Miniprotein binders against q9bqp7. Designs and how they scored, part 145

Target 1, 240 residues: q9bqp7
Amino acid sequence: VPQNWFPIFNPERSDKPNASDPSVPLKIPLQRNVIPSVTRVLQQTMTKQQVFLLERWKQRMILELGEDGFKEYTSNVFLQGKRFHEALESILSPQETLKERDENLLKSGYIESVQHILKDVSGVRALESAVQHETLNYIGLLDCVAEYQGKLCVIDWKTSEKPKPFIQSTFDNPLQVVAYMGAMNHDTNYSFQVQCGLIVVAYKDGSPAHPHFMDAELCSQYWTKWLLRLEEYTEKKKNQ
Below, E stands for the ipSAE of ESMFold2; O stands for the ipSAE of OpenDDE; V2 stands for 0.75 times the mean of E and O plus 0.25 times the DockQ between their complexes.

## First folded at step 11 (miniprotein)

Design xc1 (at its last look DockQ between E and O 0.01; V2 from the best seeds 0.00; counts 0 for: pae O 12.6 > 1.5, placed apart)
Fold by OpenDDE base, look of step 11:
Structure xc1 (fold): chain B 240 residues (1-240), chain A 88 residues (1-88)
Amino acid sequence: as target 1 above (240 residues)
Amino acid sequence: SPERLEEIIRKLEEAVKLFEEGKIEEALDILWEVLEELLELIEETGDPELYEILLRVIDAWDLIDYGRPEEAIRILEEAIRRLEELIE
């Protein structure tokens, strides 16, 4: 049980989306701060098992690809991931704010992969927007807040390539999503509340992306786990 | 070409400045352009030093995502120095 319990949902905010769908999604810039990011907290509180699995994966990949090959692979994965997020931001942004869509960004297997998910996405309220939890003292940059199948969600987009056998990054993805939800729900820059999360895993080959929907109950469960990770992080920092 | 490296250096310097000003998003946008340009140069030249610089820029990006911008800036400054050495 977390020592410092805080609710994921804000009872002071109405569950009803304020009828004024902002014509433009919010994009609050991430500011330089001493406050830890969600990603930092998760990275520094990885279990020994998670670290071991990642290291083992890395060593295997180096064995298969060579050192230079692995470096190239890592660079490509990074680039593809970023391009994918940029393309999604462009797709989900209102037409008036559409920077010249680099048509090349839209021609990816990942974009093809998520097309069936995008059909169910509407009412985009935020894109690449910073959130801050003032009481719990963490920040994050969320990918998207939108309605998925009529439910307002924090949406996190992930890319997966074979042969990445262990989507180890996916183990903490639910924690990341709920961390963003909790922060947003208590961030004064946002007037609305989210109760659901969605993790979308896109595939390079264009195969249908896998949606992981998180209802309010599941979010609450992962929120407890997030709070424990945050406490662990705080304790480690006091001892450093 | 030395000109392309000079442009990369210019962009990295701009990114560092933007980070120092707290304009993280704008800085990351520039870093992205740098990564693309470095990748293109690496594909053309096969220069292992450029590849190492690319990896360091990626490391800096990761550090920013992890809330360690000061260390990221140091890495970027080192990358700039290494690029300058290639032009000389």
Scores: ipSAE 0.000, ipTM 0.220, lowest interface PAE 12.6, mean pLDDT 85
Fold by ESMFold2, look of step 11:
Structure xc1 (fold): chain B 240 residues (1-240), chain A 88 residues (1-88)
Amino acid sequence: as target 1 above (240 residues)
Amino acid sequence: SPERLEEIIRKLEEAVKLFEEGKIEEALDILWEVLEELLELIEETGDPELYEILLRVIDAWDLIDYGRPEEAIRILEEAIRRLEELIE
């Protein structure tokens, strides 16, 4: 029960694209701001369960690989995730040539993993684009806004070493999606809005990615939880 | 607290029922609550048996994600029995 409820959707905006022709996807630059990012808010307000699971995973990996091995492993996972996002931006961009980015990008298992999802994605409106919620005072960088199976979605691409067939196993990812959605829907850089979300979890071995579709009702439920996390973050900063 | 252990048992029994009915997401929501309560009790008591039960619940969640729900159910039923022994 947040003390300061604010709507995720904007009644002044259409949920449909305004143009009949293909357009260049928006890519609003991320500005350095005093206000916090979505990921910082979530990292600073992790639940007891998530803190325990993360620390347990870290300790098990350090026992298996050693400290230096763990650092190398996590650096490689981060690099693979970065390359995955770069590949998806390239694939989904109508004006970018694939030749200049083609050599390592199209051959990854993660890209193979999402092929069946990409066939259902169309009407790309934004790629790697900044969002800001000036009223609630947070910023983010969303991965993609596009139609998935005919529904306009904020789409978040994730890599995972373990299967995530259920949205509950994606932990804070739904909060990230709705935070971006709420910011975009009230950001003056955008003239449209989105009422649905999609989390796509891709796998290194090329196994079919798991999509997690979030309709408007589910987004509203997670929006309430996001507002609570943002409120918790704000209270922590007032007292420090 | 016997009351808190009985609540955890009830939640685990409901999660097992939901897994058996194929209502996986509802059951996982309950397991998330169970993890929180177990962590609070472990912090308050330091009970190593509660820590072991916590790890078994996490193992069950992993088995659900790997598509092995019958094994997950057996682990949760074991966890319930271990909790019942703590009450007696």
Scores: ipSAE 0.753, ipTM 0.915, lowest interface PAE 0.8, mean pLDDT 89
ESMFold2 (binder alone), look of step 11: mean pLDDT 89; pTM 0.892

Design xc10 (at its last look DockQ between E and O 0.06; V2 from the best seeds 0.00; counts 0 for: pae O 7.2 > 1.5, placed apart)
Fold by OpenDDE base, look of step 11:
Structure xc10 (fold): chain B 240 residues (1-240), chain A 88 residues (1-88)
Amino acid sequence: as target 1 above (240 residues)
Amino acid sequence: SPERLEEIIRKLEEAVKLFEEGKIEEALDILWEVMEELLELIEETGDPELYEILLRVIDALDLIDYGRPEEAIRILEEAIRRLEELIE
């Protein structure tokens, strides 16, 4: 049980769009502060299993590609992910950002992969927007807040070269999503709250993406796990 | 300790059963627990046989992600047998 328990949901906020909800998706800039990001917390508190799997994968990749080849591969994966997120932001943004939709950004296997998910996405409220949990003292940049199949969700878009048909195969992604949810629900920059999460795993070959929907109950379960990770992080930092 | 190995065997058997019942997510949760326990034992004992068993569990996880649950089950059953041999 977390020592510093805090609720994921804010009872003072409603899920109903208030008449004051902006017609334009929110894009709050991330402030670079001494406050740890969700990603940093998760990276510094990885489980033994996760560390083992990643190190094994890394060693295998280095053996196959060499050290320089592995660096290049990692850079390419990062770039592909970035481009995918940029393309999604462009697709989901109502403002025809006159920037010539680099047609090349839209011609990716990842974009093809998520097409069937995008059909069920509506009511975009935030895109690439910063969240801060003032009490728990962490920050994050969420990808998207929108309705998926009529449910308001924090949506996290992931790229993968391997199938991830089960939520368990997404490692800490569920924790990331609920961390963003909890922060948003208590961030004064937002007038609404979210009760659901969605992880979308897009594939490079254009095969149908896997949606992992997280209802309020599942989000609450992962929230407890997130709080434990945050406490672990905090303890580790005190000992440094 | 034999007791820890027995617990791992029990969990693997449960995971296999859950897979056969089509409860894949529940089975995966158990396999992650098994991995944790095996890693702890490996850290304590340095037993190469336990390491090989762990690799098989990981292979099973991969096969499940690739939609090959039947092969995963076979691997897990073999892992159980190998663990039983360590207790004897």
Scores: ipSAE 0.484, ipTM 0.798, lowest interface PAE 1.1, mean pLDDT 90
Fold by ESMFold2, look of step 11:
Structure xc10 (fold): chain B 240 residues (1-240), chain A 88 residues (1-88)
Amino acid sequence: as target 1 above (240 residues)
Amino acid sequence: SPERLEEIIRKLEEAVKLFEEGKIEEALDILWEVMEELLELIEETGDPELYEILLRVIDALDLIDYGRPEEAIRILEEAIRRLEELIE
C-alpha cells in the first residue's frame, strides 16, 4: 500500500478538449531538470524477476555473439525502435515536411505490423509530448494521445522480437502508460484529461500488432503499482 | 523451507487449473509470483534442482506467449513432480 496516495484523474478537468479543434497535435517540449523521468524510476526499481531475466538473456547473447557482437546487436535494436517511433510521429503528424521523411521507415515490418491498429486511431491530440506531475515530481515523454475505437487514450508504441499477446508479458509498460496519464491529467499545459491507455506491440516480420487496451478501472489498478515504484525510487535516493 | 516448497506446489497446481479453465491472465500472474519465490529460495539454499525448476517455469511462460498452452501445462506438471520429490 502506498503511503502517499494521489488520484490518477483530475475531477476539475473535462474528458473532452475544448470545442476549438487544433489541426496540429500538441508537442510540449521536454525541459531538462533534476526531477526523475518515468523510465528512470522504472529502471531503478526493477523486480528480482526482471533483473534475473535480463541478466540471463545478456549472458546467453554474449556467449552466442561475443561481447562486441552483443553490443552491435543491442545498438541495432535501439536504432530500430527509434526509427519506428520517428516513422509513427511522421505518419500521425499532417504538417511534417516530406523532405525529412525516411522512405525506408515506411517499408518497415513494424509499420506494416501496426497498419490495422492505425485504421482505428483518430483525433490525434498530442505526439511526442512532455508531461510533468508537479505534485509527485516526475516527468515523461508520451508517444501519442489519440482516440482508439472512440476512446481517448495515452498510446505507447513498442517493438518486440517475441509475441506479447498478454499484457502480463509487457513488464512495466502498463506502469509507464499510467504514469504518463497521471502526469498529463495534472499538467497545466493540457486542458483535458485521458482515462484510458493503449499499449501497441509491433513485430519486425509484419505480423499483426497486439493492442492492449486499458480502461479506467485497469488504469487505476496499475496507478497504485506505479505509486509504489515511485515511493521505492524516492527511498533509494534518500539513502544515496 | 519445506512449507515454502509446498506453497509453490499449490500455486503451480492452481496455475495449471486456471490454464485448463482458460483463465490465462490469472495463471500468468501466479507464475510470476512463483518465479519470485523460487529466486528467493535459490539465493538462500543454492539448490541446483530449484534452479532447473525455475528454468522450466520460464519455458512455460514462453510457450504460453507462443500459443502452446498444452505444452506449457505438461512442463508445469513435471515441475510439480520434481518439487514433490524434493520434499520427500
Scores: ipSAE 0.629, ipTM 0.872, lowest interface PAE 1.5, mean pLDDT 88
ESMFold2 (binder alone), look of step 11: mean pLDDT 88; pTM 0.882
ESMFold2, look of step 12: ipSAE 0.616; ipTM 0.867
ESMFold2 (binder alone), look of step 12: mean pLDDT 88; pTM 0.882
OpenDDE base, look of step 12: ipSAE 0.017; ipTM 0.285

Design xc11 (at its last look DockQ between E and O 0.01; V2 from the best seeds 0.00; counts 0 for: pae O 11.0 > 1.5, placed apart)
Fold by ESMFold2, look of step 11:
Structure xc11 (fold): chain B 240 residues (1-240), chain A 88 residues (1-88)
Amino acid sequence: as target 1 above (240 residues)
Amino acid sequence: SPERLEEIIRKLEEAVKLFEEGKIEEALDILWEVLEELLELIEETGDPELYEILIRVIDAWDLIDYGRPEEAIRILEEAIRRLEELIE
């Protein structure tokens, strides 16, 4: 159990945004500061099993591709992920973004992969937007807040090149989602809250993406695990 | 592929039995092997259901470390059901 438990939801906030009067999706700028990001916390608190599995995966990849081949592979995966997120932001934004005309950005297997998911996405409230948990002192950059099949979700988009996933993001993706959710729910830049999460894994070959829905109960369970990781991070920084 | 899924199921069933007997270290050794095999299958197939199952097995492991083995067992039994559905 965390020693300093804090709730994921804010009882002083509505979980129902005003859908009759939609606004432009929020895009809060990420501020560079001293407090840690979600991804930093997760990277610095990897468990023994995460470290071992990541090292095993890395060594297999190096044996298969060579050292230079592995470096090129990881660079390409990060670039493809960046392009995927940029394309999704353009698709989900109002038609006032400059990137809505870049057909090369919008033509990829990953974008084809998520088309059936995007049909169920509506009511976009935030895109590529910073969140800060003012009490627990961490920050993040969430991908999307929108309704999925009628449920308002923090949505996280992931890519897979089949069959070689990045083990770190696989382990911690639910924690990342709930950390963003908790931060948003306690961030004064947001006037509403979200109780559900969605993780979408898109495939390079265009195969249908797989959604993983997280209801409020499941989010609360992962929130406890996130709090433990944040406590562990804080303890590590005390000893530096 | 079905043969490898069946092997993963057998290992998960053995791990659950060992957790119920309080043989935590032996059960975790088996669970580690399951995680490695799931990762290999995910790398080879890209099957999204295997990604979800992997996440749940990792969650079960963390619950064991947190001292809640009964909750971990429920998650592992769910993972077994989901793997059995993939075979059929």
Scores: ipSAE 0.014, ipTM 0.364, lowest interface PAE 6.9, mean pLDDT 81
Fold by OpenDDE base, look of step 11:
Structure xc11 (fold): chain B 240 residues (1-240), chain A 88 residues (1-88)
Amino acid sequence: as target 1 above (240 residues)
Amino acid sequence: SPERLEEIIRKLEEAVKLFEEGKIEEALDILWEVLEELLELIEETGDPELYEILIRVIDAWDLIDYGRPEEAIRILEEAIRRLEELIE
C-alpha cells in the first residue's frame, strides 16, 4: 500500500467533457524543471529482473547483428518511432494547423497498422502536451488525449518491430499512461478529466495494431502500482 | 562533405542554446534534424566515428526525456567537439 496515497481521479472535475470541444488540441510545452519525468521514475525503478532481461536482449542482439549492426538497428528503431509520432500528430491535428504533411511520413507500415484504430479516435483534446502533478511532484509528456470509441482516453502510441521479443516498454506502459492520467486530472492547465487509457501497439509490417484499452478500474489498479514506483524513486533519491 | 558536418555542428549548437533557454521542444526538433542528417552521412560514408556521434546524440535525447537536460547538454557539447575534429 502506498504511504502517500493520492487519487487518480479528481472529484472536483466533472466527468462530462465540457461541451466546448476546443477547436484546437492543447499542446502545453514541456519546461525544463528539476521535477522528475514519468519516464525517469519508471527507468530508475526498474526491477532487477527487468534490467536483466533488457541486458540479455541487448547482448543477444549484439551477438546476432554485431556491434555496428546493433547500433544501426537502435538508431533505426528510434528514428522510426519518432517519425511515427510525428505522423500521428500530423494526422490528429486539425487541418488548419497541419504543417505541410510530409507525405513520406504517412507512408509507413506503422501508420497503416493504426488506421483501424484511428477510425475510432475522435474529439482530440491534446497532442504532445505536458502534464504536471503538483502534489506528487512529477511531470510527463503525453502523446494524445482523445475519445476512443466514445470514451475519453489518454492514448499512448508504441511501435513494435520483430525480432524485439520483449516489448519491455509494454510492462511499464500502463504505468506511464495512468501517471499521465493522474497528472492531467490534477493539472490546472486542463479543465477536463480522463478516466480511461489506451495503449496502441503499431507494427512495422502494417498488420493491424493492437489496442490495449484500460477502463477506470484497471487504471485505478495500475495507479496504485505507479504510486509505489514513485515512492521507491523518492526513497532512492534521498539515499543518493 | 565538411559543409554538411559544419551544418550539423551549427544545429547542435543551436539545440544546446535552446535547451539552455528552456525551449526543450524546439531543441528536440533540431536534434531530430541532426539525427536524420547524421544517418544520411553514415549511410554514405560508413564512418564509424559518425556513428558513435549519432549514438551520443540519441543518448542525449534519452536523457532529456528522463529529465536530465544538463547531462544531455554535456553530451551534445562533446559531440560538437568530435565533429569539429573530423573537419580538421
Scores: ipSAE 0.000, ipTM 0.241, lowest interface PAE 11.0, mean pLDDT 85
ESMFold2 (binder alone), look of step 11: mean pLDDT 89; pTM 0.888

Design xc2 (at its last look DockQ between E and O 0.01; V2 from the best seeds 0.00; counts 0 for: pae O 12.5 > 1.5, placed apart)
Fold by ESMFold2, look of step 11:
Structure xc2 (fold): chain B 240 residues (1-240), chain A 88 residues (1-88)
Amino acid sequence: as target 1 above (240 residues)
Amino acid sequence: SPERLEEIIRKLEEAVKLFEEGKIEEALDILWEVMEELLELIEETGDPELYEILLRVIDAWDLIDYGRPEEAIRILEEAIRRLEELIE
């Protein structure tokens, strides 16, 4: 149980945006500051299992590729992820139409992988948008807020070279989603809230992406875990 | 400690039952807990057999993700047998 509990949902807010206003998706800029990001909090508070799995994977990859080969591999994985997010922002943004859309950006296995998911996505309200939780004092950059099969979600897009058909195999991704959700629901830059989350894992070979839908109850369960990780992070920083 | 090894065995037996019932996510939650306990015991004892058992649990998880649950169950049953031998 967290020592400093705070609710994930804001009772003062609607969970449905005003649909009668034509809108451009929000893109709140991320400001440089000392406030910890969601990803930094999670990276600094990894569980024993996460640390072991990561170090084992690194050792095996370095044995296979050498140190320089591993650095090149990880750089390429990062670039593929960046290109994937850029492509999705372009596809989902009404402002990035024919003139600014790079056709090569749209041609990838990862984009093919998510096509069946994108058919169920509508009502995009935010893309690559900053969130801040003023009370809990953390920031993030969420990928997307949109309806998925009629439910407004914070959506997180991930790439993977291995299948992730179960949410447990996405490790900290659910914590990332609920942290963004909690921040958005209490951020004065947003006038609405979100009660659901979605993690979409896309595959390099174009295989159908795996969606991991998180209803409000599941989000609340992961929110408790996020608060514990944030508390652990804060305690570590007091000792530095 | 035999009590901690017995608890790990009980958790693995529960996970196998859950996999057989098609309750995959609940079973994976248990495997995550088993990995934590195995890592703690490995740190305390340095026992290479516990390390090998941990690797088999990880292999089973990968097989579940690749849609090979029958093979994953066989690996977990082997892990249980190896843990039982450590108690005896």
Scores: ipSAE 0.769, ipTM 0.922, lowest interface PAE 0.8, mean pLDDT 89
Fold by OpenDDE base, look of step 11:
Order: sequence, then structure tokens, then C-alpha cells
Structure xc2 (fold): chain B 240 residues (1-240), chain A 88 residues (1-88)
Amino acid sequence: as target 1 above (240 residues)
Amino acid sequence: SPERLEEIIRKLEEAVKLFEEGKIEEALDILWEVMEELLELIEETGDPELYEILLRVIDAWDLIDYGRPEEAIRILEEAIRRLEELIE
């Protein structure tokens, strides 16, 4: 049980989306701060087992690809991921704010992969927007807040390539999503509340993306785990 | 070409400045452009030093995401120095 319990949902905020769908999604910039990011907290509180699995994966990949090949692979994965997020932001942004869509960004297997998910996405309220939890003292940059199948969600987009056997990022992805939800729900820059999360895993080959929907109950369960990770992080920092 | 490296250096310097000003998003956008340009150069030249520089830029990006911008800036400054050495 977390020592410092805090609710994921804000009872002071109405569950009803304020009828004024902002014509433009919110994009609050991430400010330089001493406050730890969600990603930092998760990275520094990885279990020994998670670290071991990552290292083992890395060593295996180096064995298969060579050192230079692995470096190239890592660079390509990073680039593809970022391009994918940029393309999604462009797709989900209102037409008036559409920077010249680099048509090349839209011609990816990942974009093809998520097309069936995008059909169910509407009412985009935030894109690449910073959130801050003032009481729990963490920040994050969320990918998207939108309605998925009529439910307002924090949406996190992930890319997966074979032969990456372990989407290691998927183990903590639910924690990341709920961390963003909790922060947003208590961030004064946002007037609305989210109760659901969605993790979308896109595939390079264009195969249908896998949606992982998180209802309010599941979010609450992962929120407890997030709080424990945050406490662990805080304790480690006091001892450093 | 030395000109392409000079442009990369210029962009990295701009990114560092933007980070110092607290304009993280704008700085990251520039870093992304730098990474793309470095990748193109690596594909053309096969220069292992450019690859190491790219890895450092990626590391700097990760550090920024992890809330360690000061260390990221140091890495970027070192990357600039390494690039300058290639032009000489």
C-alpha cells in the first residue's frame, strides 16, 4: 500500500466533457524543471529482472547484428518511432494547424497499422502536451488525449518491430499512461478529466495495431502500482 | 561535405541555446533534424565517428526525456567539439 496515497481521479472535475470541444487540441510545452518525469521515475525504478532482461536482449542483438549493426538498428528504431509520432500528431491535428504534411511521413507501415484505430478516435483534446502533478511532484509529456470509441482516453502510441522479442516498454506502459492521467486530472492547465487509457502498439509491417484499452478500474489498479514506483524513486533519491 | 557538418554544428549550438532558455520542445525539434542529417551522412560516408556522434545526440535526447537536461547539454557540447575536429 502506498504511504502517500493520492487519487487518480479528481472529484472536483465533472466527468462530463465540457461541451466546448476546444477547436484546437491543447499543446502545453514541457518546461525545464527539477521535477522528475514519468519516464525518469519508471526508468530508475525498474526491477532487477527488467534490467536483466533488457541487458540480455541487448547482448543478444549485438551478437546477432554486431556492435555497429546494433547501433544502426537502435538509431533506426528511434527515428522510426519519432517519425511515427510526428505523423500521428499531423493526422490528429486540425487541418488549419497542419503544417505541410510531409507525405513521406504518412507512408509508413506504422501509420497503416493504426488506421483502424484512428477510425475510432475523435474529439482530440490534447497532443504532445505536458502534464504536471503538483502534489506528487512529477511531470510528463503525453502523446494524445482523445475519445476512443466514445470514451475520453489518454492515448499512448508505441511502435514495435520484429525481432524485438520483449516490448519491455509495454510492461511499464500502463504505468506511464495512468501517471499521465493522474497528472492531467490534477493539472490546473486542464479543465477536464480522463477516466480511461489506451495503449496502441503499431507494427512496422502495417499489420493491424493492437489496442490495449484500460477502463477506470484497471487504471485505478495501475495507479496504485505507479504510486509505489514513485515512492521508490523518492526514497532512492534521498539515499543518493 | 564540410558544409553539411558546419550546418549540423550550427543546429546543435542552437539546440543548446534553446535548452538553456528553457525552450525544450524547440530544442528537441532541432535535435531531431540533426539526427536525420547525421544519419544521411553516415549512410553516405560510413564514418564511424559520425555514428558515435549520433549516438551521443540520441543519448542527450534520452537524458532530456529523463529530466537531466544539464547532462544532455554537456553531451551536445562534446558532440559539437567532435564535429569541429572532423572539419579541421
Scores: ipSAE 0.000, ipTM 0.225, lowest interface PAE 12.5, mean pLDDT 85
ESMFold2 (binder alone), look of step 11: mean pLDDT 90; pTM 0.898

Design xc3 (at its last look DockQ between E and O 0.29; V2 from the best seeds 0.00; counts 0 for: pae O 4.8 > 1.5)
Fold by OpenDDE base, look of step 11:
Structure xc3 (fold): chain B 240 residues (1-240), chain A 88 residues (1-88)
Amino acid sequence: as target 1 above (240 residues)
Amino acid sequence: SPERLEEIIRKLEEAVKLFEEGKIEEALDILWEVMEELLELIEETGDPELYEILLRVMDAWDLIDYGRPEEAIRILEEAIRRLEELIE
């Protein structure tokens, strides 16, 4: 049980989106400060087993690809992910944002992969927007807040390639999503709250993306786990 | 210990069942536990067979992510068989 329990949902905020559909998705810039990011908290609180698994995979990949090959592979994976997020931001942004859609960004297997999910996405409220939990003292950059099948969700987009050397990063994705939800729900920059999460895993070959929907109950369960990770992080930092 | 391997087998069997029932998330949670337990055993024993089994479990995880649960199930069933052979 977390020592410092804090609710994921804000009772002071109405579940009903204020009728003013913001015509433009929010994009709050991330302020880099001494406050840890969600990603940093999760990364620094990995179990010994998780760390071991990642290191073994890394070693195996280095054996197969060589050190330079592995670096190139990692760089390519990162670049593909970045391009995918940029493409999604462009797709989900209102048409009036004259950013010349780089047609080349839209021609990816990952974009093809998520097409069936995008059909169910509407009411985009935030894109690549920073969230801060002032009480719990963490920050994050969420990918998207939108309605999925009529439910307002924090949506996190992931890319997957074979092999997945970072399979463990997938395990913490639910924690990341709920961390963003909790922060957003208590961030004064946002007038609404979210009760659901969605993880979308896109595939390079264009095969249908896999949606992992998280209802309010599941989010609450992962929120407890997140709080424990945050406490662990805080304790580790005090001891440094 | 044989007991630890038996527990891993039990968990894998449960994961397979959950996959067959379409409870993918619950199955994946169990697979995670299995991977952690296998890692602990590998650290203790240095057994290369356990390491290979772990890799296969990871492969199964990836296949599930790619929408190939049937292939994943086959891999997990093979992993179970390999673990059973270690107990014998």
Scores: ipSAE 0.023, ipTM 0.313, lowest interface PAE 4.8, mean pLDDT 85
Fold by ESMFold2, look of step 11:
Structure xc3 (fold): chain B 240 residues (1-240), chain A 88 residues (1-88)
Amino acid sequence: as target 1 above (240 residues)
Amino acid sequence: SPERLEEIIRKLEEAVKLFEEGKIEEALDILWEVMEELLELIEETGDPELYEILLRVMDAWDLIDYGRPEEAIRILEEAIRRLEELIE
């Protein structure tokens, strides 16, 4: 049980988007400061299983590709992910439809993979937007806030070379989503809140992406796990 | 410790039953716990047989993700038998 429990939802905020707002999604700039990011917290508090899986994967890839080949492979995977996120931001932003697009951004197996998901996404409220939890002292950069099948969600887009049909195979992604959610719900830059999450895993070959919807109850369960990871991170920094 | 190996066996048996019932997510949660316990025992004992059993549990998880649950179940049943041999 977390020693410093804090609620994920803010009762002083509406979970309904303001109907009179412009249709331009929020994009709050990320400010680098002394408080940790969600991804740094998660990277510094990996479980034994996560450490083992990552180190074994790295060792096998280096044996297969060599050190230089591994560096090139990881750089290419990173670039593919960056292109994927850029393409999604362009597709989901109304002002991006008024500009010339790089047609290479839209040509991707990953984009084909998510088409059936995008049909159910509407009401985009934020894209690539910074969040900060002032009380718990962490920051993040969320991918998207939009309605999915009528539910306002923090949406996280992921690429994967292996199928992820079950949320358990996405490891820390649910913690990342709820950490962003909790931060947004308590960030003065936002006038609304979100109670649901969505992880979308896209595939290079265009196979249908796997959505992992997280209702408020499931988000609350993962929030407790996030708070434990944040506590663990804080304790490590006190002993540094 | 025999008691810790027996606990791992019971967890694997429950996971197999859950896979057979189609309760995949609950079974995967158990496999995650089994991986943690195996890693602790490997660190304490250095036993290469436990390491091989861990790799088979990981293979089973991959098979589940690829939609091959019957093969995953057979691998887990093999892992259970290998653990039982360590208790003798």
Scores: ipSAE 0.697, ipTM 0.895, lowest interface PAE 1.0, mean pLDDT 89
ESMFold2 (binder alone), look of step 11: mean pLDDT 90; pTM 0.899

